# VH-VL binders against G-type lectin S-receptor-like serine/threonine-protein kinase SD3-1 (SD31): the designs that were tried, part 2

Target 1, 127 residues: G-type lectin S-receptor-like serine/threonine-protein kinase SD3-1 (SD31), of Arabidopsis thaliana (Mouse-ear cress) (p93756r25to151)
Amino acid sequence: EIQLGSKLVVGENTLWVSNNGDFALGFFNPPGLLNRFSIGIWFNSNSIPYDQRKVVWVAGAGVVVSDNSSYFELTRNGELVLFDSLLGVPVWNSKTNRFSVSSALLRDDGNLVLLKDREEIVWQSFG

## First folded at step 1 (VH-VL)

Design d10 (framework fv_disitamab)
Fold by ESMFold2-Fast, scan of step 1:
Structure d10 (fold): chain C 127 residues (1-127), chain A 121 residues (1-121), chain B 105 residues (1-105)
Amino acid sequence: as target 1 above (127 residues)
Amino acid sequence: EVQLVQSGAEVKKPGATVKISCKVSGYTFTEYYIHWVQQAPGKGLEWMGRINPYSGDTYYNQKFKDKATITADKSTDTAYMELSSLRSEDTAVYFCATEHYGGNPWYFDLWGQGTLVTVSS
Amino acid sequence: DIQMTQSPSSVSASVGDRVTITCKASQGISSYVAWYQQKPGKAPKLLIYAASTLQSGVPSRFSGSGSGTDFTLTISSLQPEDFATYYCQQLRSYTFGGGTKVEIK
């Protein structure tokens, strides 16, 4: 369970991981772009080489951020925000500020969900 | 255990093409990129490009994208770098090197011995 | 394109000296920096990775530090076999520094 205020920063090499460890959410370099980063979910296995892993979801249909200080955050008002620190602007937002989001969960099936009252799914990555 | 062995020195005329090999032995897993690095006489190291030998995916330094072609043959565990339209400024030692692309910290682990390419008119 | 500025380009030193080499990235690269030693006629050899982690088999007189944009390689007490050229490298897109030649004084 991912609490409000939690963030991933490109340069920190941190991940949000499903409860059983099967899926990870984090930054990666899209094909052909060595210095650009997307946020995505992939099957988390040590037997699969990093550049051959299957990304099952990507935020904003492949929007990218430009530098190591950029971040992905579950904000305290209940939005998932991808922020480009070099440009100084958010490049993607879940737009869930009215949904009374209490937490996020990366499910064991790879679906990232936002929960109301820690129980009701009000937004999901798989659509 | 893992060893990189490069092909021997080459002397070429301007305008010619050269193809350098890098044979990898002792691989335990398929989690390594192969990189190519140029070092001109008396100068520093310059990265040229890399290949994932199992997918064939390549990435190049912009300076070398129209000069160098990197390929790999998984069946012989050999990577190649071809340089076309050779000029005297292509005279250099060329190195291959391995990088693990898994979750470990990144670095060039093993290096080939280098291949000297001399271009003279 | 990330540039790596390495200094000094050369240093004259004696056995037992402390040698410090610096490397500056044009943009943030976290700790994705490696340091290599190259002797004449030979391939480079890995010394340090992840800015500060010593490669197995490398003497403890070598150390690395730094994060973000500023990185340092230190040789605490120079030995005869340490006269060589040293290179930093950033690993996000593989730029090498210009090199530092450590020469006998």
Scores: ipSAE 0.005, ipTM 0.533, lowest interface PAE 15.6, mean pLDDT 85

Design d11 (framework fv_disitamab)
Fold by ESMFold2-Fast, scan of step 1:
Structure d11 (fold): chain C 127 residues (1-127), chain A 123 residues (1-123), chain B 105 residues (1-105)
Amino acid sequence: as target 1 above (127 residues)
Amino acid sequence: EVQLVQSGAEVKKPGATVKISCKVSGYTFTSYDIHWVQQAPGKGLEWMGRINPNSGNTYYNQKFKDKATITADKSTDTAYMELSSLRSEDTAVYFCARDHPRYSYGLYYMDVWGQGTLVTVSS
Amino acid sequence: DIQMTQSPSSVSASVGDRVTITCKASQDISNWVAWYQQKPGKAPKLLIYAASSLQSGVPSRFSGSGSGTDFTLTISSLQPEDFATYYCQQSDSYTFGGGTKVEIK
């Protein structure tokens, strides 16, 4: 499980992964864009080349951030936030601050969920 | 063993065109970007551009976008870099290099290099 | 555009010396730095990636450190085969530093 306060920073090149390792959530550089990054979920197979991976979800229908200090955070008030550090603004937010989120989980089916009381799904990436 | 093997040295007159090849072996050609780097005599390294061999998508350093054309041939596992309208300042060693074999969110390090191809432009 | 300023341009050293080379980015590039070694007439060889990760097969006397804007390559005990030119490179838009020639004192 992903705890409140957890961040993915573009420049750290880190991932949130499902328990079985089948799916990864992280930053990627969309084709044709220099120094622009989106946050997404893809099938995490060692047999699939980086540029051939199937992205199953992208935050904000493909919003981008501009620099290596930009981050994706599960905030302490229970929101997923994509923050552009160069522009100094959030570019996407799950808007779940009133849902009593306790943690996030990238499920083995690739669905990113926000959980209340460690079990109840209150938000999900696939709908 | 992963190898990148480049074509041999070329001597060209001003105004000519030259096409350098980079044949890869020991890995799946379409899985890794190929970069091209220029090194003028006695000078440092300068990135020229890269190609994704699977899609054919290319990305160029602004300095080289009107000078260099990068292509890839999947049937022969070979990347190419063509220089047009050669001038004396194009005299340099040209290297091809493979990106680091990691999922990096478009961030690349060049882990395997070709031996280099010297292009000399003289009358 | 991101500029990489590398210093010194050259350093004279003896076998067994500790050698440090620095690289400064014009803006925060997190850990997006690689270091390469180039010997005369040869292609560059990757030494360090992601600022501090040692490439497979590279001797442990080489180490990288730093984050943000300031990066260092250290050779803890210089060997005869280490006399070469070293380059830093940021991996976001692929700019190289100017190089540091490590030469015999």
Scores: ipSAE 0.006, ipTM 0.545, lowest interface PAE 11.7, mean pLDDT 85

Design d12 (framework fv_disitamab)
Fold by ESMFold2-Fast, scan of step 1:
Structure d12 (fold): chain C 127 residues (1-127), chain A 125 residues (1-125), chain B 105 residues (1-105)
Amino acid sequence: as target 1 above (127 residues)
Amino acid sequence: EVQLVQSGAEVKKPGATVKISCKVSGYTFTDYSIHWVQQAPGKGLEWMGRINPSGGSTYYNQKFKDKATITADKSTDTAYMELSSLRSEDTAVYFCARGTYYDFWSGDSYYFDYWGQGTLVTVSS
Amino acid sequence: DIQMTQSPSSVSASVGDRVTITCKASQSISRYVAWYQQKPGKAPKLLIYAASSLQSGVPSRFSGSGSGTDFTLTISSLQPEDFATYYCQQYSTYTFGGGTKVEIK
């Protein structure tokens, strides 16, 4: 479970992972875009050849950030925010500030969910 | 062709500061990261840190965070690495290297396809 | 941090020999492994990236294999220009192995 205030920073090369380790959420360089980073979810297995890994979700469907200080954060007001530190602006958010979000969970099926009271799904990456 | 050309050897006294340059050519400077690697005499390679020249963002090995400062000048296609408060233990060859990836699955996982020739810094009394 | 343990530290070999160098990561790093060749007084040269991908211009006698924690670099038939020190590197967080010096018998 991902707590309010948790963030991933491009330059730290860290991941949020599902409980069984099957899926990872993190930054990646989209094909053809050097020094541009997207946030996404992929199947996380060393048995899958690196070039055969597939992104199952991308925040904002093509939104990128520009530098190593940019971050993806579950804010204390309950929003997922992708912030471009070079441009100084949020480039994507979940818009869940009024949903009483208590935590996030990357499920073992690859779905990233925002939970109210640790059980009710109030937002999800899929659909 | 891709080239990284470093400044010449330096001899410094303990407590001094040294600034090494790495001038690139043969590609767009802002499309690739520049990394710095230390090699002490007779020893192996140790990563120091990197810069993304497009935004100027840096990331350092914690061991070198208080010792090294990495910068880039886009107008001259040159990256720099400055070492402060030099000690004899800083005597080493310093390399710059170009960071690239063949796969987009990593946000900051670069291998080094081209290297500068190295700059020897000797710190002695 | 992630440690890279490289073995052997040195090997004496003759031209035509098959040479194998191994590298073990302290934790799983998928295929984020590169191999470099360094000759005395020179900069390192990239040989292999993504554990097994041969860099353009590198002779086919060099090959890499492995995933997870155990990686190998193989030189199938050693040539005179191959006497050098070889380094593995994990590039998730940039740690080099200690190096293997390939020396002439």
Scores: ipSAE 0.000, ipTM 0.561, lowest interface PAE 10.1, mean pLDDT 86

Design d13 (framework fv_disitamab)
Fold by ESMFold2-Fast, scan of step 1:
Structure d13 (fold): chain C 127 residues (1-127), chain A 121 residues (1-121), chain B 105 residues (1-105)
Amino acid sequence: as target 1 above (127 residues)
Amino acid sequence: EVQLVQSGAEVKKPGATVKISCKVSGYTFTRYYIHWVQQAPGKGLEWMGRINPDSGGTYYNQKFKDKATITADKSTDTAYMELSSLRSEDTAVYFCARNYDRSGYYYFDYWGQGTLVTVSS
Amino acid sequence: DIQMTQSPSSVSASVGDRVTITCKASQSISSWVAWYQQKPGKAPKLLIYDASSLESGVPSRFSGSGSGTDFTLTISSLQPEDFATYYCQQYKSWTFGGGTKVEIK
């Protein structure tokens, strides 16, 4: 489980991974853009070449950030936030601040979920 | 043709500062991270830190955080590493290397030729 | 931090020999492993990435395998130009193994 306050920072090459390792959530460089990053989920396999890895979900329909300490965070108030540190503003937010989120989980099917009381799904990436 | 070309060997006295350059060509400088790796005489490779040349953002091995300063100059396609307060144990070959791509987890596909820094009285 | 334990530290071999080098990660790193060859006085050269993918221009006698914590580099039939030191690297946070010197028997 991903705890409140957990961050992914563009420059740190860190990932949130599903329990079985089949899916990864992290920053990637979107096609056609240089030096910009989106947050997404993909099937995590070294047998698939970089250009052929399929991103199955992207936050905010592909909004981008710079990597001057830009980050993706599960905040203390229960929101997933994509923050652009150069602009000093969040560019995307799950808007789950009133859902009593206790943690996040990247499921083995690739679905990122926000959980209430560590059990109830109150938000999910797959719709 | 991708190339990383480093500055020449340096001989320094204890307490001095040295700045090593790594000039890149054959690709877009801001697309790839540049990493620095230390190799002490007769020893293995040790990662020191990296820079994103686009943003200037750096990340260091905790062991080298107070010793090394990594910078980049986009106008000259050159990355730099400065070592301060040199001691004899800083004698080593220093390599720059590029990350395959700065998105995701990647390996070092191209390396500079290395710069020998010798610290002696 | 992720530690990479490489073995053996050295091996004496003859031309035509099969050489096997292993690396063990202190925690699971998926397939985020590269292998490099370094000749005396030269920079390291990439041989294998993503544990098993052969870098362009590298001879097919080199192969890699493994996932999770245990990784292997194999040279199927050692050639004179292969006498060198070999390093594994995990690239989740860029830690190198201690190196394996392949030297003439």
Scores: ipSAE 0.000, ipTM 0.563, lowest interface PAE 13.9, mean pLDDT 86

Design g01 (framework fv_gevokizumab)
Fold by ESMFold2-Fast, scan of step 1:
Structure g01 (fold): chain C 127 residues (1-127), chain A 123 residues (1-123), chain B 107 residues (1-107)
Amino acid sequence: as target 1 above (127 residues)
Amino acid sequence: QVQLQESGPGLVKPSQTLSLTCSFSGFSLSTSGVGVGWIRQPSGKGLEWLAHIYWDDDKSYNPSLKSRLTISKDTSKNQVSLKITSVTAADTAVYFCARRYYGSGSYYPFDYWGQGTLVTVSS
Amino acid sequence: DIQMTQSTSSLSASVGDRVTITCRASQDISNYLSWYQQKPGKAVKLLIYAASSLQSGVPSRFSGSGSGTDYTLTISSLQQEDFATYFCQQYDNLPYTFGQGTKLEIK
């Protein structure tokens, strides 16, 4: 489980991975864009050719950040935030600050969920 | 040991098409993330990026020259080619090919370059 | 297009000197800046990428610094083999653009 305060930074190239390793959440360059980054979920398999890898979800329908210090964070207030460090502004937010989020989980089916009391799904990437 | 080597006609007449080939070793364009681009330098002037192509055939062109440029690859021969149509004296330059990499969610600069090939456009 | 400007087209220096070459972008390029060395008749060499990261195999006397629009290449103690032309390049956005170059000449 992904704890409150956890973040992914573009320049660190780190991933949140499902328990079975089948899915990864991280930054990527959208097709046709250079040095602009979106946050997304994809099937995380070394057996899948790169050109056949499919991103199954993107935050904000393709919102991008501009530099390598930008980040995606599960804030201590229970929100998922995509922050553009160059512009100094959040460019996308899950809007879950009043849902009593305790953690996030990237499920083995690729669904990113926010959990209340570690069990109740209060937000999901597929909905 | 990565090596790139450009080849071209040396001389080409105004209005003709210039064809350049980059042959390389020590890497393959079948490798995910790998790309090859072309940069030129007129005598006594700076460097100008022209185009690049990636392992997945994704292509980018300098907008100022895009209508005149075609980049292609032959992965089995370890070659990348560039064609420039309707050449003029302004296209006289040393032409370089260079490798670049996309990895870890980011694009990187040109890390290995060829020696360059001189092309003179004259009548 | 992003314009890259190197303030000096030529610079005279002696072996052992600390040399500084500057590069300015017309807009913020988020540290997506590389420095290259070019010697006559030789392949261009990447020295520094991401503004401050030293390319493998490049001597430690080379360093890069800066952020936003202003960047610097430093050679802490110039060696004979360092007399060359140095170019900066932004790779933040297409088209990629280079500075005009700074030729480092024997004083």
Scores: ipSAE 0.000, ipTM 0.531, lowest interface PAE 16.4, mean pLDDT 85

Design g02 (framework fv_gevokizumab)
Fold by ESMFold2-Fast, scan of step 1:
Structure g02 (fold): chain C 127 residues (1-127), chain A 122 residues (1-122), chain B 107 residues (1-107)
Amino acid sequence: as target 1 above (127 residues)
Amino acid sequence: QVQLQESGPGLVKPSQTLSLTCSFSGFSLSTSGMGVGWIRQPSGKGLEWLAHIYWNDDKSYNPSLKSRLTISKDTSKNQVSLKITSVTAADTAVYFCAHRGYSSGWYEFDYWGQGTLVTVSS
Amino acid sequence: DIQMTQSTSSLSASVGDRVTITCRASQSISSYLSWYQQKPGKAVKLLIYAASSLQSGVPSRFSGSGSGTDYTLTISSLQQEDFATYFCQQSYSTPYTFGQGTKLEIK
């Protein structure tokens, strides 16, 4: 379970992982783009080579950030934000600041959800 | 400093509607992430969460009491109100309002009012 | 609804004692657990949130621990001002529910 204020930073190789470990969310380099990073969800398996993994969702239809200090954050006002630190601007936002988000969960089916009061899905990656 | 103060009737008759007001300072419900909740405590007993409301007018109610509860806010007056219909002796309690904020990614009731006693009696 | 149970409704202790108060949830609440202090005629005070995080302004003698269903509040060296009733609360799922309270009394 992912708390408000949780952050993934390009270059730290940290992931948000589903409860059973089947899915991971993190930064990756899209094919052909050196020093460009996207946020995605993929099936998390050691038997699949990193360059052959199937990404099942990408934030903002594949928007990229260009700096190793760029980050993906569940902000304290309940938004998922992808921020490009080199450009100094957010490149993607879930726009959920009025949804009373309490937490995020990467479900065992690979769906990233934002929850109100830990129960009600108010936003989802697969929608 | 966040401060909250409850006000209520003191005495209310069975079957009537109980109206409570929470007046606060040190935060605004125009600020994203802010909320106010109501919790009650019967004499010598434990705490019972009733309802809360957020800056965006999102509301949550205790399901056991939901049909009797209405929470509302007046952002310009820094007030949150709670109404409980069809009261009985079981509604006799001290009623607290509390700021619902977050610290390090967690929402909690971090600052409470002193409480106001409501007695339901004929 | 998630039921919160504190192991005792009252506990007697002396100034300087190490005091522990326990709280059990009827299901896992993933550390969505807060501890509150209540003194007669005073506002309720948040002590601990997220099972183990100390609220700003709360003395360091207070600490919280636990995970899953079992949680503990510890006062490392009890002070005179700590004689009060302590409540745990889960915020994992609505309705938010509280334990019945543990009253610390002078031995």
Scores: ipSAE 0.000, ipTM 0.537, lowest interface PAE 17.0, mean pLDDT 85

Design g03 (framework fv_gevokizumab)
Fold by ESMFold2-Fast, scan of step 1:
Structure g03 (fold): chain C 127 residues (1-127), chain A 123 residues (1-123), chain B 107 residues (1-107)
Amino acid sequence: as target 1 above (127 residues)
Amino acid sequence: QVQLQESGPGLVKPSQTLSLTCSFSGFSLSTSGVGVGWIRQPSGKGLEWLAHIDWDDDKSYNPSLKSRLTISKDTSKNQVSLKITSVTAADTAVYFCARIRYDSSGYYRFDYWGQGTLVTVSS
Amino acid sequence: DIQMTQSTSSLSASVGDRVTITCRASQGISNYLSWYQQKPGKAVKLLIYYASSLQSGVPSRFSGSGSGTDYTLTISSLQQEDFATYFCQQYNSYPWTFGQGTKLEIK
């Protein structure tokens, strides 16, 4: 369970991982771009070469952030926010601040969900 | 918030087995893309990677020492242990544990380290 | 094994200096190189990974560059707290190997 206030920072290379370990959510460097990062979900396997890893979802249709201090956060008001620290602006937002979000979960099927009362899905990455 | 702390015997006699424990907080070895490794440093010398263990229980050992090394984890206790058999004076060093991160961009690194524990091998 | 050689084991500098520390691999390592800072009595600190990527929380005066076999760590304006030993490490091939270290000393 991903709690309110949880953050992924580009330079920390931390991941949110599904309970069974099959999927990971984190920053990645889009092909052909140096020092530009997108947030996405992929099938998480050390047996797959990194250049062949399949990204199954990206935030904001592949919007990028510019530096190692940029972050992806589940905010205290219940939003997923991708913040570009170099530009000083959010570049993507789930816009779920009035949905009474209590937590997020990366499901074992790779779907990132925002939960109300820790059970009701109020937003999801798939669909 | 990531913290690692080594513990060891301080002094070990030649030919005995050295047992080291790394206790950590702020992350879990159930999380994909993380591991914990051991690095040592003899007095006044450089760093030598010894072994690491990943979230999936995959173990990697320095080939020069592999026959003497055993790494294991206890995920419920947030601990990683290293055993070195048949120790000699050459094993006298400060022993560090460190977290290994692997991200989606293919970058491995030791991003947080413990303070180190000194082990002296002496009769 | 890949041998990592830092061109000097000791370097003297003054606060405000631009300092460059070099590291050479015995074979190509495809930018899979990290730089670490070690101070007596403190935990080792990661500064740079993937040759040029700055670790979160590390001051912007630190930068890394290089490719292939030759890499450099640069401190653009040396501060008092930067006097330490610096190590490079390759993680392209097992066993992972470190340079011998470069001790940065007050001039």
Scores: ipSAE 0.000, ipTM 0.505, lowest interface PAE 19.4, mean pLDDT 85

